VHH binders against a8x493r558to705. Designs and how they scored, part 5

Target 1, 148 residues: a8x493r558to705
Amino acid sequence: QWLENALDMTNCRLLRVAGESKKNFVNDSPFLLINEASVYMLARHIDMDVQDILTRFRSNIVVRGLPPFIEDTAKRLSIENLEFEVVDKCTRCEMICVDPMTGEKDPSLLLALRDYRNKQKMTFGIYIRQSNFEPGQFVEAGSAVRFF
Key: E = the ipSAE of ESMFold2; O = the ipSAE of OpenDDE; V2 = 0.75 times the mean of E and O plus 0.25 times the DockQ between their complexes.

## First folded at step 1 (VHH)

Design s04 (framework vhh_gocatamig_d2; at its last look DockQ between E and O 0.09; V2 from the best seeds 0.00; counts 0 for: pae E 15.2 > 2, unsure alone 63.8 < 65, placed apart)
Fold by ESMFold2-Fast, scan of step 1:
Structure s04 (fold): chain B 148 residues (1-148), chain A 124 residues (1-124)
Amino acid sequence: as target 1 above (148 residues)
Amino acid sequence: EVQLVESGGGLVQPGGSLTLSCAASGFTFSSYALAWYRQAPGKKRELVAGITSGGSTVYMDSVKGRFTISRDNAKNSVYLQMNSLRAEDTAVYYCAAELGEVTSLSYSGPEDYWGQGTLVTVSS
């Protein structure tokens, strides 16, 4: 409530932690994708460690080697032979203010995100849904990613 | 192997226009995302515009409506049409080619393919 009052936030999503280096797509539930280059640009703005931001953002899939924020305008992407559609942007909430190791709360990251992106938009990352489901397919580190 | 060659920079008056071109070779161009970055004296490199293999685009806020990025896969080229140029647009402009991948490794810094750059000076 305190953070909602400070930032005029009315809604947010909570996503499950990925944690695994290999993803087996067995359902059509949305996944949260974060672009590492976009995190790097945010980190430069707030002088925070990139890895710390990544752990706080709790993404299911992290991609690298792409222009910062290219994910914001993409409609579709592929990871190897897997096809995904972009279903929404991820609006960040107070959960990114909680240190994942200590549980300590600090609104600095969320406030910096507001200042960096847009005070009316707390978005960072995209929700994606697999469009060509095929049982037994996996996404691994090194899998090629293309945005369309 | 991989080569990116920028051209089209120069001196232009405020309010003028320039078209930057980047010719690429040594990789499967159509599979890559391409971007224009710039670096002004005393500042870090920043993204100006990016384009996906499918043609979706992203722009820095200060250039939206003034700059247009486009690509021509048959010519292995990416372009930046710059209109209504301002003194603050003065910088060396760089072309970058990027092929994304999934990562679970510790962050080690960006790895990009860059061209040599082309200087744009907006002055009277």
Scores: ipSAE 0.325, ipTM 0.654, lowest interface PAE 1.8, mean pLDDT 76
Fold by ESMFold2, look of step 2:
Structure s04 (fold): chain B 148 residues (1-148), chain A 124 residues (1-124)
Amino acid sequence: as target 1 above (148 residues)
Amino acid sequence: EVQLVESGGGLVQPGGSLTLSCAASGFTFSSYALAWYRQAPGKKRELVAGITSGGSTVYMDSVKGRFTISRDNAKNSVYLQMNSLRAEDTAVYYCAAELGEVTSLSYSGPEDYWGQGTLVTVSS
């Protein structure tokens, strides 16, 4: 796959799963994966703290050890022995601009985010779905991740 | 800690009625769109009904006129009134939530929060 054939091997690791140390798979619904490096770049652009952005996304999975935005080109990935397919890019990145306590949008943050992506659709992060789903399997922080 | 807890599932005769409830905690309930999904054996999870933070509703075609979604922001709860139940309504029903001001219920992406599900069986 292009990552394996085009780049030096990376030490890509699972950083966090849904605010817990592990994630048990109960169903085959897609999960939101966020690349920490991409959050860092976004944080600089919109002048928001990285941890605040991560909290507002409420992503299921955060990974580290990759260059920013390289996940946008991924088609598949593995977390240990679990296989996942990329099913879409996340179009809900503007939720970081919504105050979770009041539900109010910050118009200036929405405009800054739109300018950052320079697209009619605001996407950030990828939705993944386990392709070899089996009940009772899980992922946990520190798990090795490989993109394809 | 965010929680969505479904209740009210059970065994019911064809033509019968059942009310599902979902109690939410750990987030600002009134800012979220709420939805009910269901998953029958061998099928993918599908949207049954949704209600935005502003009160607009959507239903899948096969349940329109039989099911009614409603919300009570004072009780942090969403309900699904299910009437004229049929065998094909047998499924595990899931409560889900997504920010309403940025949410399109016609969008098939994942929701922000999910419950664990409640089983509804419609059988003679």
Scores: ipSAE 0.000, ipTM 0.121, lowest interface PAE 15.2, mean pLDDT 71
Fold by OpenDDE, look of step 2:
Structure s04 (fold): chain B 148 residues (1-148), chain A 124 residues (1-124)
Amino acid sequence: as target 1 above (148 residues)
Amino acid sequence: EVQLVESGGGLVQPGGSLTLSCAASGFTFSSYALAWYRQAPGKKRELVAGITSGGSTVYMDSVKGRFTISRDNAKNSVYLQMNSLRAEDTAVYYCAAELGEVTSLSYSGPEDYWGQGTLVTVSS
């Protein structure tokens, strides 16, 4: 029921796009989307900073305004007039243990993620692929995001 | 279970050729970008060649014109044709899969899957 409500939410927005600028997704390769709410839940669980986790997760897109983990069951989404299909969940590896800015290695996040996900799947975030390719289309922070 | 299994490595003389293969299983192969990395003794692992799900390729400068990456989605395989091999090409070569982009020599996202590697030795 909460998922249904989440899908109908109109306040979901694009928080960040890689490069913090207008982007057109002209590539046929998937992009990594992270739900900030999901990160928040993980952050609370493991007592880490949300921004630190986001940085380590190396997402292309971050969305805000949706309940946590609704992305786990999402099949499609739209960002403004761009349409995307979910192609897979992001399987996390030891790379998230490395701070991309400092190079510091900390295995705590990976271990915590394993525990948080009930040691079933080491996934966090989803890979999405643009399904409509049109030149001249851009998205930016603040763009409306809708999950389906 | 996800698996990447490299093959084709071995000893070759300078100027020789090798073809590396990587057989993948356990994931939607066609959706992934694929890449070959290599790590020489005492050096960092480096991207050698990458190929996107759409077939776009990228190469490190030192292998341009000599190496060719290709993929066969029907066989869930990625290949690295290595020609005109040099001593400096000696390394363990790894196959990797990512749902992200391989458009530059930098890794653009989290690594999803890795093989165990295959040793390539170029020596006279």
Scores: ipSAE 0.000, ipTM 0.242, lowest interface PAE 14.1, mean pLDDT 82
ESMFold2 (binder alone), look of step 2: mean pLDDT 78; pTM 0.796

Design s05 (framework vhh_8k46_1)
Fold by ESMFold2-Fast, scan of step 1:
Structure s05 (fold): chain B 148 residues (1-148), chain A 123 residues (1-123)
Amino acid sequence: as target 1 above (148 residues)
Amino acid sequence: AVQLQASGGGFVQPGGSLRLSCAASGRTFSSYAMGWFRQAPGKEREFVSAISWSGGSTYYADSVKGRFTISRDNSKNTVYLQMNSLRAEDTATYYCAAYTVEISGSTYEFDYWGQGTQVTVSS
C-alpha cells in the first residue's frame, strides 16, 4: 500500500524486448523481465560489465526508469495497453555462468549474486505473463511501462 | 549498519529554493541506492526521488520532475536534493532512505531511514 503510493513509476520505459517476444506475448512460458537499474547495481558490486550481465541473464524484457530492485515488489504491470501479472521471482542457476560468446564456464557471477543478495536466495528479475487475451499485440523500445 | 542524517529543511516562500542533505555513516554506503520520500500531516509517505549507487540513474515523481534534482557524492557518503520552484504542496517532512539488497519474501522495504527534515512552503 505505502509502496504503491511512495513510488511514482510513470516515467518507466521499455528498453528492450528479445526478438522472439517482440510480436506476441501470448505463450505458455512466462517472460523474464529485468530492471536495468538493478543490473547497474549488481555490476558495481561484482566489477563486471553491464552488457555482459544482461547477456548472461538472458532476459526477455528489460525496463529502464525504475529504482533498483523495485520490480521485486510488483504484482501487475502494463506495457502500453497490454496487461501483465507477476507470476514469480526468477531464481538464477548455472546458465548465467556460461559466456554466451565463448561457451566458457565461470561461476563468479552466480556466486557473487548469492553473496550479494542472500545466501538462501539467488533471485534476479521477475516472471510475467500477459493477463489480457488479445493476441497479435506489439510493443517497441520506448513504450510506456507502469507497475501496480 | 548504515545510519542516515537528513538536514537542510526550513521555511521558504513559494518559488524559493532549498537544498536537503542526507549524510550516511557506516560501511558499504557506496553500494546502496538512495531515495527521498516525503510525508505531509494526515497523508501517506510518498516517493520523491531516487539515485542509483553510481549516480548514473535518477528517478523523479511526476510532481517534482523538472524542479528537483537528486545527486550524490560517494566520497562524502552524502545524497542531496536540490529543490527549486517550491510550491505550497511541497510542504512535508522529507526523509532519506537507503535501498538494501537483503530482500526476501514479496515485501520490499527500505532498511535504513534517516531522521526527517521539515520543509514548509508558505506565503
Scores: ipSAE 0.000, ipTM 0.151, lowest interface PAE 14.8, mean pLDDT 70

Design s06 (framework vhh_lunsekimig_d3; at its last look DockQ between E and O 0.74; V2 from the best seeds 0.00; counts 0 for: pae E 13.8 > 2)
Fold by ESMFold2, look of step 2:
Structure s06 (fold): chain B 148 residues (1-148), chain A 122 residues (1-122)
Amino acid sequence: as target 1 above (148 residues)
Amino acid sequence: EVQLVESGGGVVQPGGSLRLSCAASGFTFSSYALYWYRQAAGIERELIASITSGGSTNYVDSVKGRFTISRDNSENTMYLQMNSLRAEDTGLYYCAATYGKVESITYGSEYWGQGTLVTVSS
């Protein structure tokens, strides 16, 4: 019954994850960014490896080399010379309890996030939108990131 | 040579205050996110506060409302104002700085200080 409850989510929508080596953000569509350190923080309390957790969160961009949950306070960020505004935090629903590749369910990730948030809204990751136009510019692996 | 130097630690009574400083050199300070960690005896180092290059802050619940992180980019210095100190705040406090990158698996640049000791006891 757990899986059926996880799939019966009124306000949750699965987003397609893009894995291109280079990415242009001029489309004005918000992109989902996740901080790998935040994933590691949740992983310390559950028996899942980091890659399994990343798959369940379904992000467009993963950043590394930053402290866990620093993204929660960010209002803007830059990736190289491209500037982005934070549009909203990503509210996580019970779909993260389901392995998207196998369909197996495990509530441990959602429970870990609930415990970390301690009665606050169940957010993980941030939606970002490009705030400046730079012709011919793109994001690629290794691009430098700063939060503001 | 990159250098982070913590100062301002000491012995304080419960309910007291301390202000820690982290002086930085050898990198473009304004471009880095900055962090305070603490390590109590017998436990691993934990992040307690962070501040982005733009000044946005985050705190773990155990220090929220009592500790304030700040940065002064003109002096290349980060601060931690610690108020209403408790015995569980005792530990070695470290500053750190990183410059995050968009990568799938690789590591960003990370710099650490040597720590400053804070002891809260009657």
Scores: ipSAE 0.000, ipTM 0.193, lowest interface PAE 13.8, mean pLDDT 72
Fold by OpenDDE, look of step 2:
Structure s06 (fold): chain B 148 residues (1-148), chain A 122 residues (1-122)
Amino acid sequence: as target 1 above (148 residues)
Amino acid sequence: EVQLVESGGGVVQPGGSLRLSCAASGFTFSSYALYWYRQAAGIERELIASITSGGSTNYVDSVKGRFTISRDNSENTMYLQMNSLRAEDTGLYYCAATYGKVESITYGSEYWGQGTLVTVSS
């Protein structure tokens, strides 16, 4: 609304948030992957808690143990034996201003992200789609992740 | 034994060029994302460049257009071509390799080199 106008942001959408359970992927469903290290970098700059940011970003998959922003240029990734294609970057919008747990609105993160990106396109995270389909296979915590 | 050995550092004048190398051994080089870090005196180590297993590269703004990261999987070597060097580029440069996981408690790279010193001075 006012943030959208102020930040000149359009076409924002929110993907469903998966729990910490095993994740199944379907052919036509992209999932949002966020690199925790990237969030950490952002958090350091804007003085916000990493977990709060992660929560607000509403990712399906969080990757840990990798340096920040490796995902920004990745075209493909693998999680164990599962292969994924990067389909797009996640354009952030005012949705991240809403705490999904409390419903409280705080524009600080979006504004901070804007500043962090120097008013460039505010992307954070990537949409991924599974490219190899193996029945019974799913993503699990602890799975090795490789970016290509 | 995993080893990352940086080389190519030295003293150069502003505007000069250096090419750093990182020779890797002891792990499946081609499967790892690789990174260059640098640490200036009194400053926290910073990531400056990355290259994925597939060759996708990323740079911090301060080195964009000047530095080029590359890798040769056949030789297990990563490179950093540094052009148009500035005084602010002075520091100890580290190469690192990492293998990511969906769940990891630790942040950072899995393997590190000892670093090679780059000094840009008139």
Scores: ipSAE 0.023, ipTM 0.405, lowest interface PAE 4.8, mean pLDDT 81
Fold by ESMFold2-Fast, scan of step 1:
Structure s06 (fold): chain B 148 residues (1-148), chain A 122 residues (1-122)
Amino acid sequence: as target 1 above (148 residues)
Amino acid sequence: EVQLVESGGGVVQPGGSLRLSCAASGFTFSSYALYWYRQAAGIERELIASITSGGSTNYVDSVKGRFTISRDNSENTMYLQMNSLRAEDTGLYYCAATYGKVESITYGSEYWGQGTLVTVSS
């Protein structure tokens, strides 16, 4: 039943990788950013732990203290003195249905996204790329984030 | 004390127009990006329009072509010109200047591609 159920869902653009992304790719590939407030809104639509959703989304950067879904309309953002451009929205697939620790499958998160987006494209989060060159500077927890 | 005060709301018929104003004090207005949010009864506020310090604008798809955000740095005021109003535009409109914080970071990124589910059954 799981395979038939998955085939009835929206298309997904995600490379199926068992390993974590490496730091040496940070300047070559886009970062995946999600907004914690947006995750809280999705969590309210389904009875699911926020930390479980965050783990399943496998983002590079999680931001907090911003309005829900501010990332959906952004063209650009800054993190401290570093500038980033939004290159695309992240479309989610059945990979978020797999518990990274146990491998157990649960369609609840993907079904909640489908319902929340009214069965349109199942996007959550954005891909961003650094647009300025600032040698010796880096992003860390607590860094200030502004969307434009 | 930072203050943002909205005005210009009212009751109009479908197809009508309103111009909202947001008067700001207590911060360097010209240096900040500014935002209009909308809240319908019983749901969370959504970002509908933004304008950067340099004048670049962003809109949600539902208001593109009908709403125009602008700023007057000499008067510390931001505006939202709302044309061709629809019943769906009903709500409380808030202005904001905001920033966030990084909660966590993991360097690197997932490569973009497509996945497919395979299940092996007995």
Scores: ipSAE 0.178, ipTM 0.620, lowest interface PAE 3.0, mean pLDDT 70
ESMFold2 (binder alone), look of step 2: mean pLDDT 80; pTM 0.792

Design s07 (framework vhh_7n9e_1; at its last look DockQ between E and O 0.04; V2 from the best seeds 0.00; counts 0 for: pae E 18.9 > 2, placed apart)
Fold by ESMFold2-Fast, scan of step 1:
Structure s07 (fold): chain B 148 residues (1-148), chain A 126 residues (1-126)
Amino acid sequence: as target 1 above (148 residues)
Amino acid sequence: DVQLVESGGGLVQAGGSLRLSCAASGFTFSSYAMYWGRQAPGKGREWVSGISGSGGSTAYASSVKGRFTISRDNAKNTLYLQMNNLKPEDTALYYCAKDYEGRVTEITYSGDFDYWGQGTQVTVSS
C-alpha cells in the first residue's frame, strides 16, 4: 500500500526533530509542502509523470502558480490569512525511487535530484508550521499562497 | 507605498554580459525575498531567479542557472542580476518583483480527517 510506503520513507530519515517547550494536539506536526512548478522543473531530467513524482514525494500541501524553487528561498509563507514558518527542508532518500503502485525501483528521480542539487543535500519540499493559530480556520484547495 | 525601479538594460552581443539593478523603497527590504522575472514579446511572465531576505538562499530557472547570479545589498536596498554568456533567448523585458501569489491545488492529511485538533504526530527522541 502507498501509505505504508510513506511510513517506509519515514524510516529512511525523512523525520525531523520535534522538540517543543509547549506541546498540544495542534502545531505539533509540521506539514510537508511541495511546489508543483518545482516538480515540473525536476521532471525535465526524467521521463516520469508529474503526478507520479508528487505521489513519491508524499506531500501534505501542493501549491501551483509560483516560480519553481521559490520555496527554497522562503522563511515564511501565508495561505489566505494563515501564517506559516518554514521549519526545515525535506531531505529525500532512495524510497522515492520506488513506484508506489508496483513496487518497482527506478533511480531516475533520485539521480535527477542529485544532479540538480550538485551533489549537495537531496532536498525537495519544505516543512511548514502554522505560526498564528485561529480556531475554525482551514487550508483548502484554491486558497491563495504567498512566500516571504 | 512599495516602489521598485529597474535599470541596467540595453543592447548586448550574444556571449556578452549585463548587470541589472533594482532600487527598492517603501518597505523593509531585508525582510522580504526578492525576485527577477522576464517577459518576452507576446509571452507571459517567466520567473528567472529568487533570493531570500538575508541573501543566504538563491534559486534559478534551469535556463539561466550557471550563467546568471542574483545578489542583494540590503544596506543600499538594491537587488542585482549579473547576466553572463547571454543568449538570444534571454531577450526580454526584465522586472524586479517582491512577491508572487500561487494557489493550493491539493491538500492531503495522513491522519484524522479532523482538520483541527488532531494532526499526524511525529516524535523523535533525542
Scores: ipSAE 0.250, ipTM 0.657, lowest interface PAE 2.2, mean pLDDT 71
Fold by ESMFold2, look of step 2:
Structure s07 (fold): chain B 148 residues (1-148), chain A 126 residues (1-126)
Amino acid sequence: as target 1 above (148 residues)
Amino acid sequence: DVQLVESGGGLVQAGGSLRLSCAASGFTFSSYAMYWGRQAPGKGREWVSGISGSGGSTAYASSVKGRFTISRDNAKNTLYLQMNNLKPEDTALYYCAKDYEGRVTEITYSGDFDYWGQGTQVTVSS
């Protein structure tokens, strides 16, 4: 069904930052952000475990507490007082089709993933870059996230 | 299979310029962010620069920002690094890389790449 997109999601939280408890972002090093809710929707479609998908993306930032795929329309976001600009959509979603232990690719899974997004250029997740750099500022798991 | 071949390195005086190229094959080039890294003598691998698959966004290590420019030509499957105002500390073996992680990382994220070339040597003399 079609629902009105929500901006200013007050319950959106940072789930994970680069495997560390807190993170200092640099303006010239864009980061991959993944929406957990979007991963759940993808997992149902391709019959793959959610945690396995999250691991295969190896994203810098995972957020929760917002509707699936709403990040596709975002132009900016904030994590606490840090502001970020969305600089591109991630075209690396095909990476989930590579077995991290063997390096082998699953062609059937790759086709299923491409059918799911119904696009010539596969995208999942967004790249963000900090726009209001303030030295010594950090974010951590649980930090409040707002999309615009 | 994936292949990345770097070229354009050489010897240059401090303050000079070089342009590196990376010819890519075996994957859909425009679908991936691409990166340059370098390894100075006796040092670990250092992240230098990254560019999105479309070329619409770029990122640089603070040590090279304002001096280096990453670019790509998706029609020719080629990644470039224009290096201006070169300094002796830029002396290194330069590698291009493709990232299965789908991200551009700061210089402390060494070893994130799943494919990289053999490298091209850049030597900057005083």
Scores: ipSAE 0.000, ipTM 0.093, lowest interface PAE 18.9, mean pLDDT 70
Fold by OpenDDE, look of step 2:
Structure s07 (fold): chain B 148 residues (1-148), chain A 126 residues (1-126)
Amino acid sequence: as target 1 above (148 residues)
Amino acid sequence: DVQLVESGGGLVQAGGSLRLSCAASGFTFSSYAMYWGRQAPGKGREWVSGISGSGGSTAYASSVKGRFTISRDNAKNTLYLQMNNLKPEDTALYYCAKDYEGRVTEITYSGDFDYWGQGTQVTVSS
């Protein structure tokens, strides 16, 4: 099937997902996926901590082991036996300027994103939707991730 | 519409105890990690404690470890913070916070917080 066109990437893993150990996804609910590698690139650009950026981006799923910004062109992905469709890019706004812990506002991240995107649409991360939901299916941290 | 309402704060003498409550509504309570934070006068907001959706995992700031206990009643959609052996330095406005959707697996001092309540004031006198 479409799995045949998966990118040959080693060590592409699910870093973080909702749920204590295992997560069952809702079929019709979109999830926000962030690529850690992409965050890393942005972090280096603005000299900000990766975890701070991840916190500000408020993702449902974080993946590790993928090339930076590969998600920008992805159409599908799999996490273990679960299949997802990319439904949209996540448009970022002033929300990322707010530290969830302190409430402090810092526009630097949004400005950096603007610059990084060359004044194009300020997106970071993708919304994904499960396409093969079945009872009993779950994913957890460490699950293999493949982009298509 | 997510709502968090804290209660249980007050004035207490050093060495005393308080139990804070946070009533949650507007989301599936058991599906999210919950946190307590606090903000003392002139200081920034700091993380105090966190608990996983099921309550199976808990975490504490070093400053409160051994004295505070976080718990939750998912049937009542309520988060609790038992505070024992209170110290003047514990004086702060205490906030209840909801984890952002998808972050239940991680309970750390730098957790992803989403919604905050109005807070409940805790004052510890020496």
Scores: ipSAE 0.007, ipTM 0.276, lowest interface PAE 10.9, mean pLDDT 79
ESMFold2 (binder alone), look of step 2: mean pLDDT 83; pTM 0.835

Design s08 (framework vhh_7pa5_2)
Fold by ESMFold2-Fast, scan of step 1:
Structure s08 (fold): chain B 148 residues (1-148), chain A 124 residues (1-124)
Amino acid sequence: as target 1 above (148 residues)
Amino acid sequence: QVQLVESGGGMVQPGGSLRLSCAASGFTFSDYYMSWVRRAPGKGPEWVSTISSSGSTISYADSVKGRFTISRDNAKNTLYLQMNSLKPEDTALYYCAKSPGYEVVSIETGFDYWGQGTQVTVSS
């Protein structure tokens, strides 16, 4: 049962969905999921506002309750009765160096991500795709999330 | 991994023209609606234009209608924005954005960009 213990992530919640608290997913359209704890760890490393990092990373879904970067190990997840498969990890580019409001360019975030990940691939977040689509279904904030 | 790389920005005088390009990778470009979104200094994001997967359906923000033309080359995985009759109000960082689905014809409040953006400055 070691695998079940490793992947049984309790207290994981859907925190935010981009644009609104309810989201209607389209088949074969991947969404970017970010782990709140991972953002907090990066924010501490770079001394940057957590909301600024979230804005720069432009996630579709933010989840709470996971240990930092554990989302990198996930193969699939469920949000209530909706099922998703993990398609890939999100590799970050220079876009995160640009302030979305002012257009000001600062390479600090990308450099900090590179440094924090020990110069491994500069990934942050995972792409997920809904596997059991049915018209009229929604994902909403506060929903229970389970990773496998 | 979705990656969008914008280029073609620069400095131009009022009435001038620029052509922006967006090189897309990491997804099946020909399956998605694509958009241009801009952010002016100190302001929120503004949707500019959207083009359908085949290129047959196109829409524009009222502020750019008649001056800007969106187009795509699915064989080259590239999105374009031809900007004519540029005004100082068009000064912004321009982002190429992938639609989350085929039904979306505009991105007015949402923001889905993965590139660094390309700066357009219209000043004399």
Scores: ipSAE 0.000, ipTM 0.076, lowest interface PAE 17.8, mean pLDDT 70

